# Designs tried in a protein design chat: VHH binders against q9y6x5. Part 21

Target 1, 379 residues: q9y6x5
Amino acid sequence: LPPKLLLVSFDGFRADYLKNYEFPHLQNFIKEGVLVEHVKNVFITKTFPNHYSIVTGLYEESHGIVANSMYDAVTKKHFSDSNDKDPFWWNEAVPIWVTNQLQENRSSAAAMWPGTDVPIHDTISSYFMNYNSSVSFEERLNNITMWLNNSNPPVTFATLYWEEPDASGHKYGPEDKENMSRVLKKIDDLIGDLVQRLKMLGLWENLNVIITSDHGMTQCSQDRLINLDSCIDHSYYTLIDLSPVAAILPKINRTEVYNKLKNCSPHMNVYLKEDIPNRFYYQHNDRIQPIILVADEGWTIVLNESSQKLGDHGYDNSLPSMHPFLAAHGPAFHKGYKHSTINIVDIYPMMCHILGLKPHPNNGTFGHTKCLLVDQWCI

## First folded at step 1 (VHH)

Design b54 (framework vhh_5j56_2)
Fold by OpenDDE, second read of step 2:
Structure b54 (fold): chain B 379 residues (1-379), chain A 128 residues (1-128)
Amino acid sequence: as target 1 above (379 residues)
Amino acid sequence: QVQLVESGGGLVQPGGSLRLSCVASGFTFDTRDYYAIGWFRQAPGKEREGLSSISSGDSGSTSYSDSVKGRFTISRDNAKNTVYLQMNSLKPEDTAVYYCAAYKPGRSFYTEAQYDYWGQGTQVTVSS
């Protein structure tokens, strides 16, 4: 029988939450499996880009989902969380569920994972749920596990997505111990439900399960604001994405816009597209706007009428506060092994290996995950 | 055998309201199976389009197309095995044959081809 893999994402689960809060169920999961303590995600550290990086092994410039909000100057199309269904945005890469779906005697399933409700390269998972934030975790879990258990062709790859603790992180800030404790307790309970469900169905021993996240969360404050209106007239540009990485589409000469912004704040770096640091791997895509603004950690780029979050993400991907974790359990993984760090793009070749899939060209390094796998050498 | 039967269509003036019903037989609209009922419409000379869907899940997950958001509301009565589409603020553009369809878990609301069962349709005409 082909191996099976369930990929679970809890949005915005900052890696160090594991050190600062209690997770009985997750710890049990880890105890019986593996943990990567820190996963270096891709820049920008946003939901859609990073989730797509996980399942493609590509940097954002390569898979084309470069932000939660995008604009294509040629087609004049817009991408957003409320407008994400056009395959145009997703077709620059092939996600793993498509690769899996196209295999003989295999099918894919998805519950709310970004891009899974869109036909990509004219292929969509045999089983999927349209994104709806009102759908409970239980319902998502029930569908996913039902598909994993009873489908023909068998579901061999499935994704499960949940919006917490990201939403709460935004609302309360990650440093709110009282509220975040409550939120994270719920997350742990959901993990408990997941494990229990798998055990009840007899899937636990044979199913590979990865629990991860797309990004972390940093504390924001009203005392750390960068107001663009103080630096440049709003009529001079279109804001494609705002904070903490603003994508600027000039309406006037780019150089002039740049000059007005370059010294706007000592807590914000301003880059022309061609000057974006190479380490971000965030340059070679037409969907990246001519100017990007990158706020320092904990700083928020605002306009005069903008609302403020107490927590945010999207910052430099080298910041620990932006990093998620990865835990895994199943026949492919060791038991009781902890690893310090991997890159988020490394998950893709690992998953391909587990599933016996030939990976598409990707930016991941399989060698980084060998120590997690029972069939690999780890010195 | 599974059967879906629509009712409630008719003639209404612009700005008016109608409530469509879809009664399902042959299967139970039970939360255990996570079935969903969707409403579609087809206007003359146009392709059939999805309007709204409701799942049998505990959450009662609903979906709406942009064309009907804010105007149409889908609901269910499990005891009656019936799904309703409340249509408010009707426009002439809403004139069409309205269909209910049932689909199995994991099927997209907007993927017409994935629906397993269809009703016969009910005519809705919005005209002055």
Scores: ipSAE 0.000, ipTM 0.269, lowest interface PAE 11.5, mean pLDDT 92
Fold by ESMFold2-Fast, scan of step 1:
Formats: C-alpha cells, structure tokens, sequence
Structure b54 (fold): chain B 379 residues (1-379), chain A 128 residues (1-128)
C-alpha cells in the first residue's frame, strides 16, 4: 500500500492571520498534527512562482516561472494570463506529480493547482481539472476524493487549490478586520468540510494532508503610489510586469533607462539584472528582464493612474507579511508539534520523502523539515 | 485616468439577446500594455460572479465560466478600444448588474479582487 499525500493551498493566507482570528477546525487539525508558523517563500512573492516552487523545490530563476506576467527574450514568447497553456513556460523544472507518475506506476490528481492542466515534459497529471475560478471548493473536493478512492494505478499525490483569502485580501486589505474575519471563517468551515469528507470516506487515518499557502498580503493605499510615467517616457521601454516588482525591457540603451529610473522614488529600488541581491535568487534566467524595480512594502507602482487594490503581495520575501504557514496531519507527521520556520523550497524534498520518491536536484534542505516527521530523528 | 464605461443593458424577454459594450480610456489594447478585461455580474443578495475575460495584445485569449459557456461570447475591437459581451439565450437567472473590469500585468487569475479598475455597471433584466 503506497503512502498517499493531499496538498492543499489557500492562496494568500498570511501567517499571522492564525494569531489574529479564530480557526476552530484548523486548530483541531493542528492539535493532532504539526504547525510551521512561518514559511519563507521565494522572491517574487506571487502566486504562480511560489506554487511552482512548492512542487519543484526550486527558486524561480531555476524553475522558470519568474512572475505571473513574463517575457522570454530568446524565444520572443509572452506569458500574460492564466489561460497560457504553452509547456514552454513550465518545462524548466519537473514538478512532483510528474516525478510521481514516472518513477513508480502511480497516478496524480489535481484540482486547479497551477501547472497541473499543462503537459510538462510530455506528462500531465493523470486526473485534473482545467483551471476555472467559478468551480466551487466542494466540486474540487468531490473530484479529488473520488480520484483518491477510485483510481488504477492508485492516486498517491493529489493537489487542491483555492483562490481565497487572496481575492478578498486584495479587495479589502488584510487590516480590514470585519471583512477578513468573514472570509477567514468561511475558509475554516471549508477546512472542516475537507476533514469531515475524508473521515466519511475512510481516507483520514491513512492519508497525509498538508495545508499551506504561497504568500501573505500587505495593506496598500492611494497615498502610497509610485508613478512610473513621471520617471521615464513609455517610448524608452517595454513594460513586462508592473507592481510591486516591475520588469523593464529597454528599447534604448539600458544604462540610459536605468539612469532615468534610479532616483525616481525613495520608495523603490532599481536594479540592473546583475545587481539584484543574491539573497533573492532572482537573476539567472532569460525571463528576468534587464531592469527590475522593487517597491517598498505597501507601495504600488502605477502608470499615471490610481489603484483600487487595498492589499497586495510580490514584495521582499524577508517581510513577515509575505509569509504563509504550513499545517499537516497524517501517518508521516508527529501530533501536536509546533515548528517556527522553514523555507518554501523545503516542502518538495519533504513530500518526496513521504511518497518514497527520489527528488530531482533542488534548493530545499530535508534537514529543515525532519522534526515534523515520525520516521526521522530530530536534532 | 484609467476608466471603464459599460453600456447596452436593458430589459429583454427570456430567450432574447443583448450585446454589452465596455469602452476603455487611459490605456490601449496593444502588445506594450498587457491588460485583461473581464465581465462580472451581481444579482441582489448574491456574490459577484466572474463570467468571461479577454486579454489585450495580439493573442486575445478568452475564458468563460460554466454558467455562461456556449451562450455568451466575449470579443474586442482594438481600434475602438472596446470589449463586447454578446449574450444569447438569456434566462431570468441572468438578471443582474453587469460590470467590466481591467487588470494590469502581473495578474493571472480571473477573480474580482485581482481587477484594478471597475466600471459603474449596467443593469440587465430578463423578464416577460
């Protein structure tokens, strides 16, 4: 009987929400499992990059999903929306569901996790749903649980993605206690539904379940805008990505564009690609543009316009507001154990260990997660 | 500067058709500016629902929610800087205020909170 793992992501679940709101269902899950209070994500702290880092154990410069909007200077291809299904963008890494299907005669199942509806290295998740934000959590859960119980070869790795609390975090901002309390209560109820469904189907005691997220959220304001049009004329560059990390492709001499930008605002850092701080691991990929602008926390880069968003993410990954959490339950995990911090790239080698898979070379460190696992000696 | 203006709403009988228009100002549909335009609706007492989107640039990639797939068609006219929603086989359940919204580079998902700019809405009523 091979081990089984369900990986669940609630997009934009900032770690400190756990301290500021009540989560009775999640608290019961943690009481009988493990909690990692902070997960240090990869830069840039955005949805597609971090979801792909979770399942590959790689920094963005290594797996190639470097932003939610990308341009590849070598091939002249552009990735600009969630419907771009070109395998070209995803083929610089091997995600865990591909490894699961290729190393053993096993199946994978996916409900909306980024990349699972794309053939990567000619391999697509055995069971999957095409991305559609209108599909309910219940329908996603129904499909995942059906596939976990009714598959041959057996489904041993399954993923489930949900868009909240990210959508509401953008709309209301994370400091809106009234609106965020309603949204987070709904999420806790969904976690309760998940646990109940797994128990009713006889899956709960033998299934490893990880609940995590890709990033946090920080408060934005109309008073914290950086107007890029006041720095440089649009005719000098092509804009690949805007905020809070702007990706600039110069149409003229790179140094001239850099000189126009470097002193424009005290609330953003301007980097030539080769000067991007090493700690970001955001340099060695053709999809990273020649000039990168990084806004300070809570500041929004705009093109001579206002922004309606009250919350955002994408900022420096050292910021606690950008960090998600990780909770887990199942036969591989200790019960009632709390851990302070891991890196988001550490999740991949831990999952490979649980599933008995040989990990591809990755940036994670298995030693960082071994104290969570019952079959490991914790030092 | 960025503004979206909806038009084309009104009263129609079940089985009828309407075409909604969304005129954008403050940006243009070309390869330098990567905007997506989405259509959303909200009926009284219900959550706002995403219906369809179309990307700017050369590709014009489209998406549809299951509730409208096969009945609604999104299109754009770059010369007029306008996005259309052609609504066919309308049902009483389609009665709602319809909004267009735009999001900038760096957004991938088709949720209301990821759209930076919103129109004021246009009322569609399907009744006999």
Amino acid sequence: as target 1 above (379 residues)
Amino acid sequence: QVQLVESGGGLVQPGGSLRLSCVASGFTFDTRDYYAIGWFRQAPGKEREGLSSISSGDSGSTSYSDSVKGRFTISRDNAKNTVYLQMNSLKPEDTAVYYCAAYKPGRSFYTEAQYDYWGQGTQVTVSS
Scores: ipSAE 0.000, ipTM 0.256, lowest interface PAE 12.3, mean pLDDT 87

Design b55 (framework vhh_5j56_2)
Fold by OpenDDE, second read of step 2:
Structure b55 (fold): chain B 379 residues (1-379), chain A 127 residues (1-127)
Amino acid sequence: as target 1 above (379 residues)
Amino acid sequence: QVQLVESGGGLVQPGGSLRLSCVASGFTFDTRDYYAIGWFRQAPGKEREGLSSISSGDSGSTSYSDSVKGRFTISRDNAKNTVYLQMNSLKPEDTAVYYCAAGIKYSRGYTFPYDYWGQGTQVTVSS
């Protein structure tokens, strides 16, 4: 049988939630499969960039989705979560579902994974749902599993996306035990539903399933605010993206804007584009603005308004609070194996291997995931 | 801190038009989609229903319920920090108290329940 893979993302599932909360269904899933405890995601640690990194194996500077909000100075186009369907933004890379879709006797399916409802390189999944946050997980799951089970040509790669626990993490903060316990219980129940559905359809033993996330969540506070208006007049720049990594487009001399911001707060690093640390792999793209501001963990960059978020993400990708996890189950994976850490870009070559696809050039290292796979030697 | 004030309601004949305004304070529309403003209505004895929403930021994404699609148009003026609901081809069943609400976006395409509400404005469609 041709290999099949379902990639599931629960947005904003912080890795250490697994240690701090109970997940009976997910733990069972892990027990019968593998767990990577921490996945180092890409900078910036935001939803669209990291989801695209998972399916391309590329750093943000390479795949071109460099933030949830972007601006291209040449075309004057804007990108946002509400304006994401222009292929212009996505065509700097080839996501795995396109690669898979173009293979003979294969098709791809998608339930609201970022970029899946957009024709990329003039290719779109044979089966997909337009993004709609109002659509239940159950409906998404039902469609995905139906396509996996009954499609011709067969669906061999599918994606499934869900907005929690990210939204709730923002609202309540990750340290709100009461509210987050409730939210995370629901997530675990959804995982239970997923497993049950797969078993009912007879897919469980033959389908490879990856459950992962794009980023974590850190606790924010009204006491940890960086007000840019205290440092620079808003007329001197355009804000392309904000907090915790602000993208600044100067309206006056860049140096002057930089000088006004560089000492704005001891809890914020200010970088000219050319001075962005190499470790971020966040420099070589025209969509990265001339100046970026990076707040320290738990600090929020604001304008002349108070922050209403108690949790946020997007910070330094080396921070544990920003890291998601990866769990997997299926014929390609070991049973009862736990791994400490991988890079999020490593997922792509692994998925390509599982599916028998030739990977496009990417930043992932297949060697990092070998221990997860039954057909590989683990050194 | 966030305040919403509706205006523009009144009595109108069937087939007529009204334009509602919602002035927001406590936040501003900027280049990003941080906020969403929505219009709701509640008729006597009925549940409150959502009609339309618009996001802050340059995208200006809009949504409409099926009940008002093609008849109502939501728009905004960032300079005035105001959201409008142009209501055309009004029907007696459109009679209700109309509310403006604001919510913050926390995730992709997801706005948590609207936490800020205006006082409402009465719209009556009658011959």
Scores: ipSAE 0.047, ipTM 0.556, lowest interface PAE 2.7, mean pLDDT 92
Fold by ESMFold2-Fast, scan of step 1:
Structure b55 (fold): chain B 379 residues (1-379), chain A 127 residues (1-127)
Amino acid sequence: as target 1 above (379 residues)
Amino acid sequence: QVQLVESGGGLVQPGGSLRLSCVASGFTFDTRDYYAIGWFRQAPGKEREGLSSISSGDSGSTSYSDSVKGRFTISRDNAKNTVYLQMNSLKPEDTAVYYCAAGIKYSRGYTFPYDYWGQGTQVTVSS
């Protein structure tokens, strides 16, 4: 049977949670596998953009999912994480499950990874679950493990997505040790359940498993708000996305809107699209709006209102608080190896190598992950 | 400061109609999918029952409990920052205090239990 890979995401799992809380099940997983302590994600550090970067190896400006809320001026279409089913938004890239099915006579399986319930380039995962947040981790895992036993054509790539600890990170903030301890213990228990289920089914020794996340989380406060209504009237612009990266579509002259915003707060950077820093790789896409506002870490942009979020993400991708980790186990991976940092776009070419697929052109560098792999020489 | 204020309750005869209003302050109902607003009721000595919900985004999704489906309709007016519950074909068993509650959408498709509650408005269905 060809190599098999299960890619698991726990949304919003900040890398330094591993140092501040105990994870006995994850620690046992890592002991016989590999750990990448920090994964530098793409800007903006949001769920849909980074999940699509993991499976395409592309920066957001290249794959087209540039935010969780988007607007396309040509087609007048709107995108949100509750209105994400139009293939138009996803068709600027080819995710790994599509590559897996088109290059080889292989099947893919998906439990709710962003984009997997949408036909992309007329291709949808062979087995998938429509997104429904009420479906338990256990049910998602049961479906994935059942599908991994399908042999004609074989399921060689499977994905599993879980919404925590992102939801609790937003509600309580990452500094709430009591609530975060409870949530993270539950996640560690789910990792234990995953490993136990794979062992019981005889899959564990021959399956490659990656556990990762899309972003981290930082503490927010009612003392750190930026009120846009104090700077500019709503009649001058359409708001496409708000916080912590605001996407502004001017209704009047762009320069006039920019001038009203540029000195509004010392805790927010205001960019004309062409002035967005090159290091963000966030400029060359029509879905990126003419003016982008970027709040400083822990600051929330609001419209004459309070914010209920005690934690948030979307901030500068150079911030360690925005970084997830990556852990992996299986026949492709070394045992007991720790690596400091990779880029989130490096995951895609590594996964293509493990599965024997030719990667589409991408922004990742295979050399960054070669030390994780048994069939590569790390020098 | 998030605050919800219900109004429109009162006495109505069986088979009658009533429209409840929930006015929100401290946040806005607009094209952004940040909030879910729900209607709940509680009769004396009984557990609180969920009736209907609507999300704050464009084309907000709606849901209804089986006990009110086809009789009650939830709607919103974003310009007035108000959610309505239109109640038709009212029955004596609909007698309860009706509460408006707001839940915050924290993550993809996930809204934590409702954190903000109004004071309630009494609905009595009797001849």
Scores: ipSAE 0.244, ipTM 0.555, lowest interface PAE 2.8, mean pLDDT 90

Design b6 (framework vhh_5j56_2)
Fold by ESMFold2-Fast, scan of step 1:
Structure b6 (fold): chain B 379 residues (1-379), chain A 128 residues (1-128)
Amino acid sequence: as target 1 above (379 residues)
Amino acid sequence: QVQLVESGGGLVQPGGSLRLSCVASEFSGFTLDYYAIGWFRQAPGKEREGLSSISSSGGSYTSYSDSVKGRFTISRDNAKNTVYLQMNSLKPEDTAVYYCAARYGSLWYTDKSEYDYWGQGTQVTVSS
């Protein structure tokens, strides 16, 4: 039987939540599988960029989804949640479901993973659900398991995306133990339901399952605001993205805009595009704007207004608060193995190996994940 | 599909005891092992409230509402496809129709919205 893999993402699941809250179902999953305690995501630490990095193995500058809000200076197109279905934005990379469908006589299935309802290089996931946040986890799981059992060619790669705990992390902040405890207990319950559904359907023993996330969450406050209107007048620039990484498109000379911004706040770094730190791998793409502002952890950039967010993400990817985790179970994985850290771009070549696919050129290093796998020599 | 049938209700004096049974019909590809079970009650003119729940498989996890904690005990016998609710020290305010409910999955929720299959109920009356 061909190897099968289900990739599950719980949006905004900060790695440190595993140490501060109880997860009985997830702990049972990990006991018979593997845990990577921290996954170092890509910059910027946002949903669309990191979900696309997981499935392409590429930095944002290489795959082209550089933010949740983008502007392409060459074509003059704007990207937002309302137009994420334009293939133009997704065509700078080949995600794993496209590779899976094109290299072998195989199908892919998707329940809401970013990009899976878009034809990319004229290829759309064989089975998919159009993105709709109102669709329950149960309905997403029912569709995925039905497609895993009832498809020709067989579904060998499936994805499942869930919006929590990100939505609650933004609303309550990660330090609200009472509300976050309730939300995280519900997520652990969903993991328990997932495992039991797979066992009942006879899928559990032969299916590789990865549970991961795109980023973490940090506490924000009304006491930590950067008012951009105090730095520069709206007439001097177009704002492409605001917080915590502001993307600035100058309407006047770039140097003049930079000079107005560069010393405005001690809690914000201001970069000309060519001066963005190399470690971010966030420079070589037309969708990265001429000036980028990066707020310090827990600081929110605003336009002469308050922010209602008690938690946020998008900050420096070196921050542990921005890191998710990865847990996995199945015939490809060791049992009871714990690993400290991998890069989020390393997930793609690992998944290609498990599925027997030839990876497209990518920024991941297969050696970083080989200790997780039963068919590899670890040293 | 799964059908649930409650039994063991009736009339009892205050301070008395009753044991309710909930029997599930076997379904091809499904056993009680894969279902979490909850006990609920509804008095006339009141909303249906959760009383107790038990996790799937061996029933390693249970919960109880404050109104019945220490007086009621939930248990399961998967070989007989049966879940029990042992009710001790019964009070007049325990008078209600008692329902068992099943959800597919391991989780022992007390929220009625989480349950897919419901029995028709059994009447419990506590009076002199």
Scores: ipSAE 0.000, ipTM 0.118, lowest interface PAE 19.9, mean pLDDT 88

Design b7 (framework vhh_5j56_2)
Fold by ESMFold2-Fast, scan of step 1:
Structure b7 (fold): chain B 379 residues (1-379), chain A 129 residues (1-129)
Amino acid sequence: as target 1 above (379 residues)
Amino acid sequence: QVQLVESGGGLVQPGGSLRLSCVASEFSGFTLDYYAIGWFRQAPGKEREGLSSISSSGGSYTSYSDSVKGRFTISRDNAKNTVYLQMNSLKPEDTAVYYCAAGRPYFSSTYRAADFGSWGQGTQVTVSS
């Protein structure tokens, strides 16, 4: 039978949480599997962009989900996380569930992973749940395990997304040890529930499971605000996205807007689109605006107001605070192996290999993940 | 992998114009808008030279080699699965077999042959009096 894979994401799970808090259930998972201590995500370090990079193996400039709020200059369409399910935004790439379904009559299943409730290239996940944050982890797990065990053609690729610890990271900040310890213990308990459910249903021994995340979290403060209104009048530009990466669409000459912004704050870098650092791989897409502002770690861009966020993400992807981890268990993976770092775009070609799928063109390097796999020679 | 077919080549006098077309076939449900497309040429006994590229989707980014900049224009019509190369003010040194090639989804400023995986069969352009 074809190999099966369940991909699980806990949004905003900073890699360093593993060293600062106790995760007995996750540690038991890792003991008989693999751990990648740091995953270098793509820029910008936001939820929708990085979740789509995991399943396409592409940088944001290539897959087209370049932010959680974006504007397409060619079509003049606007995207936000409240946008209707317009496939226009997702059609610049082919996610792994689409490829899985197009190759030899396989099914995919999805519980809330970004993009899975959208028809992409006229293909939607065989089984899916419309996004609703109010749906419990248990209900998502119940649906995924039912579909993995009771589908024809068989579900070979399944995804499960959970909003924590990101929501609590924003609310309390990652330095709030009391609140974060409670939140992270609950997540560890959910991992325990996941493993127990898979064992009870006879899925555990033959299923490959990846537990990962899209980004980390850094502490913010009312003492670290950049007031954009003190630099430039609203009449000169349209704001497409605000913080910590502001996307600026000029209403006047671009150079004049740039000159008003470039010396506004020592805690913000201002880039003309063509001057965005090559290492970000964040330049070659119509949805990337003519001027981008990048705040320094822990700084929040505001419009003459205070911020309620005690934690945030979206910052430079070289920052360790922005990095998630990856843990995996199953017949494809070694047992008790620890690896230091991979790129988030490397997950896609690894998953294609596990599932026996031919990967579409991507930015990942299979060689970076081969040491995790039992059927590969590491050197 | 996508299948590409070039057309529109032929014999033209110096100073003349030709429009080349590159028509794409679907691969595993992917349409032309998924791919960046490049135009290349190769004259007998010479290396394959990159001329122009257009990014995926609406084609917001185009690039041109110095040898053709200002004379050639690349464009795409995704509804017709076609990329065009409009060639004006043709010179005898433009004589070559012209190829289109499909690259990774969305990238700009590249005309290196190694960045493209799917190639057409080529169409001959001869500029001669």
Scores: ipSAE 0.000, ipTM 0.241, lowest interface PAE 16.1, mean pLDDT 88

Design b8 (framework vhh_5j56_2)
Fold by ESMFold2-Fast, scan of step 1:
Structure b8 (fold): chain B 379 residues (1-379), chain A 129 residues (1-129)
Amino acid sequence: as target 1 above (379 residues)
Amino acid sequence: QVQLVESGGGLVQPGGSLRLSCVASEFSGFTLDYYAIGWFRQAPGKEREGLSSISSSGGSYTSYSDSVKGRFTISRDNAKNTVYLQMNSLKPEDTAVYYCAAKLGYDSRWYSPNEYDYWGQGTQVTVSS
């Protein structure tokens, strides 16, 4: 039988939650597996961009999912949410489930991972669920495990996505100890359910399982707002994305819009596209707008209104608050090994190695993750 | 694997124009949409030089070397799996073998030949009287 891999994402699981809360089920998983304490994600630190980076090994400017809200000036297309099934947005890269299906006689399965309900390069995940946030973790798990056990060609790559703790992180903020304790305990219980289900079905000993996330969360406040209306009139630009990274499409001269914005707030950096820091790898794509505004950690960009968000993400990827973690268990992984940091783009070539797939050219470095694997020497 | 075939080269007099075409053959599960395309040339006695690139997908981001800026225009037609290089005001120093190359992803920063995964066989352009 070919190697099998289940990739699980808990959206918005900030790395330092592991230090501040108890996770008995996750700690038991890690004890016989591996933990990467921090995963340096890609900029911008948003859900769709980082989930697509995990499965392509590419920076956002290269895979084309550059935000959760996007505009293409050439085609006049808008991308606004997880219901967008237009392959146009996803076709700038080849995700691992497509490669898995095309290189060998293998199937892929998906429970809600971003992009898996979209035909990409005329290839959709062999088994998938259309995105619906109302579907329980249990139902997603039931479908994934059924497909892993009962498919021909065999499912060798499976994904499972869960919206928490991101939704609660936004609602309560990461500093709300009482509410976050409750939410994170429920997630740990779901991890316990996952492990128990795999054991009961005879999958646990031969399945590689990765548990990770796309980004972290930082505390926001009504005292930390940047009112864009105080800088510039709405008639001068089209707003493509708002906060904490605003994407501005000028309706007048770009330099005039830039000059109105550049000194608007001491808590916001304003970049012409060409001036975006090279370290972000966020410059060379038609979907990146001519002017980008980047709020400082914990600051929210608004249009003459209050914000209801007590937590947010999308900020500078150098911020530890934006970092998720990665834990893994299975025949490919060492037992009881802790690693400090990898880049989120490094996950893709590692997964290709585990599955025996030839990776497409990517921005990851296999050497960064080989220490996690039993069949590789790390000195 | 993507195969690239250049056409439209030939002999032209100084001040003339040529339009080069680069046609990509599709392979199963992959389209030109996710590849950035670069045009390169290799003149007699010189190293291979990057001239122009066009971003993946819609291709609204383009780059040009200083030697061809204002004279050459790159464009793409994904429905035909084709990228074009319109060359105007040709000079004797434009004489070279012209190559198109494809790389996965959007990034047009790389004019290094080593960054491109798929290459055409080249088409000869000669500018002489």
Scores: ipSAE 0.000, ipTM 0.143, lowest interface PAE 18.7, mean pLDDT 87

